# VHH binders against Bifunctional chorismate mutase/prephenate dehydratase (pheA): the designs that were tried, part 20

Target 1, 371 residues: Bifunctional chorismate mutase/prephenate dehydratase (pheA), of Buchnera aphidicola subsp. Baizongia pistaciae (q89ae5)
Amino acid sequence: MTLKNALLAFRNAINILDKNLINLLAKRKQLSLNIAHTKVKNNYPVRDIEREQMLLKNLTILGEKHFLNKKYIESLFSIILEDSVLTQKKWIKKYNLNKYKLEKISFLGSFGSYSHLAAQKYAKKHSKILTDKIYKNFSDVITSVEQQQSTYAILPIENQSSGLIIEVYKLLQKTPLFIIGNIYIHANHCLLAKKYTPILKIQKIYSHIQPFKQCSKFISLFPNWKLSNTTSTSEAIQHVAKENDNTIAALGNESYGELNKLEVIAKNISNKRNNITQFIILAQKKTYITNKKTHLKTIILISKKNENCEKIIRNILHKNKITLLKLKYYVTSKVLLEKIFFIEIENIYCIKHILKQFTIEIKCIKILGCF
Key: E = the ipSAE of ESMFold2; O = the ipSAE of OpenDDE; V2 = 0.75 times the mean of E and O plus 0.25 times the DockQ between their complexes.

## First folded at step 7 (VHH; framework vhh_7d4b_2)

Design U5 (from T3 with S101T; at its last look DockQ between E and O 0.19; V2 from the best seeds 0.00; counts 0 for: pae O 6.8 > 2, placed apart)
Fold by OpenDDE, look of step 7:
Structure U5 (fold): chain B 371 residues (1-371), chain A 121 residues (1-121)
Amino acid sequence: as target 1 above (371 residues)
Amino acid sequence: QVQLVESGGGVVQPGRSLRLSCAASGFTFSDYSMGWYRQAPGKQRELVASISSSGDYTNYADSVKGRFTISRDNSKNTMYLQMNSLKPEDTAVYYCARGYTWGDEYYMDVWGQGTQVTVSS
């Protein structure tokens, strides 16, 4: 290999590393925004000097292990930390200026649940600070919005493993609320531990049994780890957070880890990443059916007793040149001949006219939302 | 009153089969996902299998995959667990539960009384 070729190869390698560094910094910035959101929600200060100092200390040590100059590492990460702080401050300022009435979001579950994550994701996406209201059943979740106790309701409608949540669909038939959005949540497990816990010092990990199984490949890399079952991932995280032990860790989601002041030791440690839950957001706000061809999605619920109702629906849509995005249906046990259809179509200005074509044995037809 | 009642448990030798049933009453059975859980002595309760409201989707613990089959008959308000090739490790109290599963999270609100399954030579 000529010297020139060698140099080129090294330069290319450096370029790749630089790109990776940029990507990592970008990811870190996103996390800082998440942190900002969490801090505001929980009334935590933006700046934690003690944490920063500890972080710098640990990073310098790590740098030294890699034969990097202490001052260099300190300087670099000081800049990064300051940027993080500024990012957080800017974000918080923006939120404060928008005098946003403290809006509430209702969901079924607990802190750290998929519903909670969905709520957080929704809030983040729309730059909202939302207060969480937890309920024990889906009906109460919806009722809370109907009664104007909460602004939004988050409800799961489908999971890749467990299928359709029929109870929610039934509720959707009755509620005057509208679907104003959807959120997809992936099961993304990570290893969470106390701050600055080296992965090699971990001796015991806590989790629900399912995440253990779902992360079995990763766990197999550490044969000396003791596994301890908990009733939930949230419980595992809480347990680790409460313990004054730097040799234990939990499997769970990053967001809940952060809420409990745990750090991510390892990310994306699941064997598969295809476990997705779809959530919908309900609100009182009427969906504006725009007369313009927009990329908006209209969701329609149709209940019919005819066995050929699917074919009829498809034919009507086809006849009217409506693009079908999604069609799901289920049969109720009470009326075996009755099918409830959940239909997603492209938004059309003449949707009301089209809906009038559904005349045969319709028990219910309802526009659930347009977003 | 919402109620779940398990049946079909018993004592069997390794390699044998059992079929558990869960009879549901007091609610619209077809509206809910259902699941089987088990609790062995000294261990935490764990999910064995779950089934969607329609029956179209099923999940299994890795330890029972290929051996156990969960099913439901919505017309009879009954859920089943066919347990084949039973092992001593399957010894536990098996519980029927009403609820939903989302990924690694399970939301259940109604439980049966449980039925004992003992696998021993």
Scores: ipSAE 0.023, ipTM 0.328, lowest interface PAE 6.8, mean pLDDT 82
Fold by ESMFold2, look of step 7:
Structure U5 (fold): chain B 371 residues (1-371), chain A 121 residues (1-121)
Amino acid sequence: as target 1 above (371 residues)
Amino acid sequence: QVQLVESGGGVVQPGRSLRLSCAASGFTFSDYSMGWYRQAPGKQRELVASISSSGDYTNYADSVKGRFTISRDNSKNTMYLQMNSLKPEDTAVYYCARGYTWGDEYYMDVWGQGTQVTVSS
């Protein structure tokens, strides 16, 4: 035989074998998808290290019987096994997203705002996977839930330094949505680092531009610090939490730092002292069911009277021995002495009697939530 | 249409005063917080002062605290900025904005066209 004809024949045979190898790898990949389907139905983990190790051992023994190098077979099937695990993980992730409707939470703000932090805290606290929907005004936030485009809305109702967020209360008067809970966010920046980080060892601070400005007086006490901008305070906190480095810190919200297991190195370091902001969660009434029958907070809005409703409210509550948790109001007309009251009461036993008294004596009442 | 129209800008000497006005139309003025922002040439737009929808809560940038006073008249749908003891560094285009403010948070969704304030000798 000529040398070129023999080489051509061998190359053609190799090409046929390579095509068969690809077909077998494709078939193996399809079986990995079938396995993923089975695992999801039985809640089995994707990665089974014991099985992987057993499979590699058996394959190297088989490979040696066919005169294949042990390290070669280990490398080859390690690649194949990692692809199989990744394929199964991707399929299960897609299945879970499609099987469980992806819920959305709406708020006014920006990435890294306190409203964003409140949404993240709510999701984590209640073990929920929520997609953020950011709007430019409170009305659109509420409308998104009324029209069932989102499941939840989160809105601020009070800040300890500035008082009631009247714009939200005006919307609450009109919406049929129900308050199903609340979240408190400390609206003040902290210096956050890994546990046991001495402040004098810190060299680099991560945060968004805004907290750097808001904490500039404190930062000036440490002129050696290098400031590194991030796209959000959340990113800065996550970066510091993930790195094994005791020379870095973040400026950000205390609550989010605690959720990421960072230690507060310095507290209340903003140039202006911010305090707690209360956020409420709104949903359609059909979305929330509580089993509690006592010690519930009931939030009541009483509107537009030109008489002293405060004395009437306090008298009704006192006679019924009901705890008044909060009484706030804002003036709608100074000329007519009209006010809108917001009250929180603690329910003990039954609220229906008190509601009847409020309706009889005041005549203008709306229940905003009971949780 | 929702509109914010600033007026009262001009050229003044250092140490003098100006009063800016912002006339609002096309929406319920008392339902919103308001703010004054400014932008000097080559600089980023910055908050000067903000005022809650009731007028009861105000906030000021440190650079203007004690010199500037924000106010509003909800019966006239108008917000004001009294600017006393003007300095050359106050030179900027001043913008009226509508939105929501609480604590140190500011979210503005409607802006005016701006009015020029120039403080020069």
Scores: ipSAE 0.440, ipTM 0.797, lowest interface PAE 2.5, mean pLDDT 81
ESMFold2 (binder alone), look of step 7: mean pLDDT 87; pTM 0.877

Design U6 (from T3 with Y57W N59D K65E; at its last look DockQ between E and O 0.49; V2 from the best seeds 0.00; counts 0 for: pae O 2.3 > 2)
Fold by ESMFold2, look of step 7:
Structure U6 (fold): chain B 371 residues (1-371), chain A 121 residues (1-121)
Amino acid sequence: as target 1 above (371 residues)
Amino acid sequence: QVQLVESGGGVVQPGRSLRLSCAASGFTFSDYSMGWYRQAPGKQRELVASISSSGDWTDYADSVEGRFTISRDNSKNTMYLQMNSLKPEDTAVYYCARGYSWGDEYYMDVWGQGTQVTVSS
């Protein structure tokens, strides 16, 4: 065979091999993206020097078995490994930029709870898209904002029927966070069932103790219904949604029923229509840089032993023509006559003057928010 | 270690009384709402009574209102359930629970092991 023909054949064979090498390198690079995803999920660092050294050692041993120079293999795979690290770093940086685009709001509850509805209402009111973070206790909700894991916390402070949520007030006394807003949610109950469930076919109702008491007039219209208590209205809704049974219903909120693909059979069935829960929004920074005349509310916490503290507070507000929007307290010690007061007043331009008078007469005051 | 330990269960005749106790340890008791739940064989666990952290608000299932009284002593880290005029329908395992409650929302994060109450002739 001529020398020229043999050379052309070898060059064509090399071209085919080079194409295969490029394809294998491309596949290896795609796997690096999958590895970056796994490292983010498990919070592992991108670069693992010990892993890289062990891999290079094994590859040089394998290369020598195939008559490839050790330094050649080390150089080649060092370049490949460095590209893998760079690829993973670029992906993680892009992932982090997209993650920080959405702010987070923390609350105690479950998907569809009134705390979740309050979070959605806050987001809509302020034209925000917020990522929900659900916790099992109020302390963790507040800590998540203190440690900047979340931007906002939403917490209930009072329910019209059950009163102050003292657990939250105790945390408000200690936290450096500020109240930047209020959301009010009406706890209106609905009868919820699977689609096409006639009310006359219903035999069993799920809910917790409160809606059964609060809807007793409506329930009395159906004396054959069996009532089954659950730990929450959200649990009742989930149970009815999961069961393949068109004879059961739940009492709960409309929005969570809708999310679980349940139909509202009856709406606004509570005996009383004034069961309002007040939620507050906590954040690290105050809402306003400046005080404008449109700033309407100040929330203040006062602790004092003086048994006349409520009368003193009311007298100060009356003297200064300040509207008292809310005054509540709870007793920390009946023996020591200690109380903690939570007051909400209409804010005016001269708030410093009012605070000075409170400080002179009361002395134990904390401003929780002004918005 | 956060724990809730129930006591006071037993076997009683209809019309008699029992007092359940729940001893709490490992946390600040006065920072939490508490509740009593019960679970009869083959049934779901249900709320019997609840009490706010201060004790100022209590609530009861309709089936026990007027017969049962929930209370707490924050100085002794103990919650109680006084159960009067017991009926066979009250037969269940009774659990104490710690958490947060307001209105129609209940979020219990710690549970006791339970104590058996049996009401039979």
Scores: ipSAE 0.523, ipTM 0.832, lowest interface PAE 1.7, mean pLDDT 82
Fold by OpenDDE, look of step 7:
Structure U6 (fold): chain B 371 residues (1-371), chain A 121 residues (1-121)
Amino acid sequence: as target 1 above (371 residues)
Amino acid sequence: QVQLVESGGGVVQPGRSLRLSCAASGFTFSDYSMGWYRQAPGKQRELVASISSSGDWTDYADSVEGRFTISRDNSKNTMYLQMNSLKPEDTAVYYCARGYSWGDEYYMDVWGQGTQVTVSS
């Protein structure tokens, strides 16, 4: 290899590394925004000097292990940290200036649950600061929005493993609220432990039974681990966080781990990568099917007692040249042969006219939302 | 009033079978997922089995999988737990619960009073 070729190869390698550094910094910045959101929600200060100092110390030590100059690492990460702080401050200021009445989002679950994560994801997506309201049942979740106690309700409607949440569909038939969006959450379980816990020192792991099953392949790699069941992943994480034991870990989501000052020991440890839950967002505001192609889809709920209802629905849609995006149904009563259809169609401005074509024994037909 | 009432518990020898029943009242039973939990002395309450509202989906703890069967009869507003090949480790108070499940999360909002299951030689 000519010297020139070698130099070129090294330069290319450096360029690749530089690109990677930029990508990493971008990811870090995104995380800083997430942190800002979390801090605001929980009334935490933006700047934590003690944490920053500790972080710098640890990074300098790490740098030294890689034969990097301490001052260089300190300087570099000081810049990064300052940027993070500025980013957070800017974001918070922007949110505060927006006299946004603290909007509330209601959901069934617990702090740190996947429902909570869904709520957070929604808030982030729409650049909103939302206060969480936790309820014990879906009815109360919906009622909270109907009564204007909360602005939004988030409800699960489908999971890839457990199927449809029928109760939610029934409630959707009755509520005057509209679906204004959806959120998909992947159950991405992590192994979470106290800081600096080596994976090989773990002796016992805590989790709900489902994550244990869902992570069985990973767990099988560690046959000496004792498994302890908890009522939820959040409880497992909290338990580990409260215990002064560096030999225990929990299965759960990364975000809640972080909130509890746990470190991710292992990521993406689920057997299946596609454990997805679909959530919907309900609100009082009718998203008017504006003639403007701004909406992607219309969701319709149809309840019928006829066995041929699906065929009828499909025929009507076809006749009217409506693109069917999704059709799901479930039987609500085997005895009565009642079926509820959840239909997603391409947004059409004349949906009301189409709905009038459904002349058959329809118990209920409702536009759930357009978004 | 929403109520869950467990029955069928008792004292049995290892290897024997029991069938627990949970009678539901005060709500539309067929609309809810249901589950069985158990709590042994000195231990935390743990999920034993769960069943979807339609009964088409079931889940079991690893410790009971293959031995226990959860089922429901929506026409009778009753959930069942068939427990076969019982072991001393199965000794616990068993609770019926109404709840929700979407894969990795379970939320229970109504509980029965529990029924004692004792497996001893």
Scores: ipSAE 0.201, ipTM 0.660, lowest interface PAE 2.3, mean pLDDT 84
ESMFold2 (binder alone), look of step 7: mean pLDDT 86; pTM 0.866

## First folded at step 8 (VHH; framework vhh_7d4b_2)

Design W1 (from V5 with Y57W K65E; at its last look DockQ between E and O 0.53; V2 from the best seeds 0.00; counts 0 for: pae E 2.5 > 2)
Fold by ESMFold2, look of step 8:
Formats: C-alpha cells, structure tokens, sequence
Structure W1 (fold): chain B 371 residues (1-371), chain A 121 residues (1-121)
C-alpha cells in the first residue's frame, strides 16, 4: 500500500519530467528553424560535420559529469542532430518553393514571344524561378510592379530594325521604378514544319510580315511558295502544328517550334543576323537597392527645351573623362524642337558631380538605373 | 471607352484609289503604335501596314508595298491608309488596330469594327 503509493508518485514525477523534455526538444527545434532562416540568407550549407562532432563531444563530457553513459548520450543526440538537419532541409525547401511562387515577372507578349524568352533568360541568369504574368499593354506591366502585384517587369526599349520603342520611354519618364538589368534577344528565324516534311514538298509559308522581309533572300530560292501573313509568328507556328498538312511551314523561333512539336527544316535563314532587341528589367526601389553592388553602367534620361542638348551632354562627359556607352534621342515636339535623350555612361564614383553639372546646364534630368 | 472607327471603304474599279481613315477616342493616341489589317472571306486576317507612335517607322506587307501608304495625324487622333492602284485581291474588310509594334512583333489589343473595300469591275 505504502510501496504502491510511492511508486505512483515516482511515475507522476517522471511524467512531469518527460513533458519538460518534450518542451525543451520543441524549443530546440524552433532554434534549428531560426538557424535555417539564417543559412538561407547567407547561403551556408545545412550540415556542418565538424560542428556536429564537437557538439557530440561536449555533450558526452557533460553527460558523464551527470553519471550518464557516453554511448547513451551519443546515440540520443545523434538522433536529435539528424532530425535537426532533416527539419532544416525541409524548411529551406518549403521556403524556397513559397518564395518562387510569390515572385512574378510581368511583360507584354505571348508564349514564345521574345519578351517571354527575355523573362526566362533573366530568371536563369539570376538563378530565379519566376511566375509569368502577361499583360495587354506596357502601362499595365509597369503598374503591376508599382502596385506590388509583381516583383519585376520586363520591357523592350530598342530593336535594331525598328529603333527606339518610344512608347516605353514615355512610361519610363513617369514611373518611380528603377532599371535593374538588361537582357538582349536575337531574332533568329527558322523554317518549321511537321516531322519528315521535305522542303521541296512545301507550298505555303505562314509568318508575320517582318520575318518574311528578314528572310527574303532565302524565300526567293523557292519562288512558288505562297506567303500568308499572320498576326504573330506564334500564331503561324500554332496553325502549322494544328493542321494535318505536310505542304505548309512557318517562319519563327526554334524554341517555340519545338514546344509545338515541329521540326526545324532550315535554320540561320535571316538575311541579316544582327536584329537584336534590348529589354530592361524594372523593379521597386527596395529591390533595386538589393542589386546595387553590381553597377556596370548608369542610365540617365534627360529632357530639354529647344537647345543643343547633345553638345552639352558630350562636353560634360568629355570634361570629366567619362565614357559614353550609348546616346539616343527622340523628338517630342517639332514646333519647339524638343528632344528627350537617353544616355548610358560607365559607372564611376563621381556620378553625383556629373548630375550637378547636368542639372545646372540642362535642368531636366532623371536617373533610370545603375546596373 | 476606348474606340476605333474606320471609314472610307467602298466599291471601286481596279486601278483606282481609296483612302481609309481610323478615328481614335478614349485613350492617348500618340502613346500607341497603330496598324491596318484586312480579312477576305475564308482567309486569315493579315497585317497590311503598321506605323509607330511617332510616325517615324512604318512597315508594309509585300503585296501592298509601293501602292499603299500608312500615315497618322496625332493632333487629330486619326490614322490613314492611302490605297492606290487597287487590285481585285485587295478586296477585304479592313480593320484599324491599336497596340505596340517593334521589330518583328506586333501586339494589338483594340480593334475597330471594320470597313469593306471591294475592288471589281
């Protein structure tokens, strides 16, 4: 009776201690998750064998001071350490997947468009997984980042055949967003058809007006081909892929043709191979600050009323021995001979001095980005 | 409301001329590229001509180059297509479109209702 009551009291005390042990293990797990958060920020590995071995050594010494068997403590904490590593790996994997699902890149285009390819190239270049958001106009693309619905916007600013994309430059004058990078896409046209289609069997070619002009020398080798304009090269590729007709082909991008299970019948068929489209990436100021440590050039937009702004810009840059990488302009008013200049200069430590000189001489200046 | 209204279509004999107009409203006209498209019965809609927002860059389908001229007047919010030396194969419904054009990519998001051009004896 007396013995049975003492035994129950000891069992209750053990139950209380076991509860406390569980609470301590939970607290230890929380600290392991805090460590995982720190490792993600600093790109440290999850497992540190030297640290783990040192910890086991210290714990076995401590356990022996409290009359606990060395092998017992080693086994126990080996289990705890392996669980901690597994928990950290799972957390980091989940964190990365959730982060990538939340980061979005906005652009104008369609599947297989050069804007889409530029977004993919940017994501790969910066080791990012981004969700594509496609809009019908450039203004909505920019607004999506201004309102934080997306992290990045990608927009074209220049094409070698058609020149400056003035519509985008007009939006750049108004937006508080910053340019954080560049991507260049080469137009490279391929003749695409169903598998096992002989080129001599082809009678109709589908594409947009531009690829027909850009491949005209190649097309002239087949004077009996009928050329059918489509609203996009993507539409042409989809049309050829849908039809059960081995007499039709499309001119378009190789990657999009492969996505639609078409075969490349001919490639490198453009008359000129230097049709490059330059894209910029826009982001919020805080995102811009995160990328600031890599500044290869500074992009500046300058507006001036009816004076020789180009001469002034070149004089200021020459006086300060600054390399001018690019200077472009477009006319905003023929009546007043007003121009807006877009310049790229080398990134230098004296940029604030240059901005002061520009402000004094020109009076209308905006920094669009440093990258 | 964003709106494009075509006018100037009609029936004309081969070799004659027509001038199409597209009146734009509900948006800042000078911020957009514009284009003329056409669609004959049983055929796909095709680009005829396009013009940049400033008017500095124009592009034409091979079948109309040298005969058709696209232009715009940003002060009147109007785009034009001068069609000379018309041929029976030019017979189609002609559509005005608004969007962005650069290089070999065209993105049109607003369309007019169309105007019929018929070239026959």
Amino acid sequence: as target 1 above (371 residues)
Amino acid sequence: QVQLVESGGGVVQPGRSLRLSCAASGFTFSDYSMGWYRQAPGKQRELVASISSSGDWTDYADSVEGRFTISRDNSKNTMYLQMNSLKPEDTAVYYCARGYSYGDEYYMDVWGQGTQVTVSS
Scores: ipSAE 0.452, ipTM 0.793, lowest interface PAE 2.5, mean pLDDT 82
Fold by OpenDDE, look of step 8:
Structure W1 (fold): chain B 371 residues (1-371), chain A 121 residues (1-121)
Amino acid sequence: as target 1 above (371 residues)
Amino acid sequence: QVQLVESGGGVVQPGRSLRLSCAASGFTFSDYSMGWYRQAPGKQRELVASISSSGDWTDYADSVEGRFTISRDNSKNTMYLQMNSLKPEDTAVYYCARGYSYGDEYYMDVWGQGTQVTVSS
């Protein structure tokens, strides 16, 4: 390796580390916001000098163990702590000024689930601090918003492997709530283990049965691995995290692994690549389709009992010069040829007029949202 | 009241077939995904098969794939599990469950009492 190549390699490595540092700082900032939220709820002061001092002391000691200069570590983390305090103060000030009500987001699943991740992603995207509310079924998720217990509901509507989630579509037909956004989550399983665990040292892996199946090709590369079933990937991850064993690993999502201080030892280990789940966000917010509001898209749900219903829908859209962005459907009855259509179209101010053209053999037609 | 009742369990010899039924009541059966689970003595409950609300999508555990068939009749509010080529390893209490399944996630909220399936020579 030429000296030039070696330098380049080292520089690249440093760049990667710098990126990781930034990512870690960002995560820390997020935690600071969570702390701020907790402090506000409990009327705790933002600044805890004793805690800060203790933290700095501990970090300095840790730095020394890694042959880092004490003053350097003190200086660095002092800056980080000050930023944290500032972040908290700013957030609290904003909270107080805006009479910020803690908003809740409801979803089906468990902590660490892809639904949970979707909720987090949504919150982050919109710079919101949301409290998670977990329910056991989709109906309760929706009901929680209808009853104003939660502000938002997150529901999956489509998965690339299993297709449309018809249960949700049926609920969408009945609910007065509106779709106000969507989130896409890549359901990419990872192999997660304790930090610095070599993959070849793994002897046993934990997971729900489904991820085992979904990662069967990868798992087949390691025939000596014992498979242990858990009730969820979250449980598997938690189990591995709690155990002082560097010979075990879990299948699950990277984010929850990270939350549990596990390291990704293998990525993209699913048999199918690009397993994406589409989530929608529901809220009570009346998105009035007014002629003045420029929405990016309108989502319509149509339920029809006709074999040619897709053609009819397409013809109507075409006749009215409406741009179709997405059309998905699911057969609800093979005998009756009943289909539920999920249609995304460009925003049109005359959507009501267009909907009137759907007169024959439509069981249900509904604008689900405009956003 | 939401209820699931399993039937069709019994004692069979290896290689034989058994058909389980799950009768649902107290809810709109056609709105929910359903599944079969089983629990062998000393083992954790495991997914056997799942079926979408419409019946168009099915999923099986690897251990039963090709041997078991899950189906449903929404008009009868009944789900079935056809078990062919039964093995001693299939011995377990089989549970019917209501829930939601999409992709790699399974959530069940209602369970039957279970029916015993014993495969022995």
Scores: ipSAE 0.392, ipTM 0.760, lowest interface PAE 1.4, mean pLDDT 85
ESMFold2 (binder alone), look of step 8: mean pLDDT 86; pTM 0.870

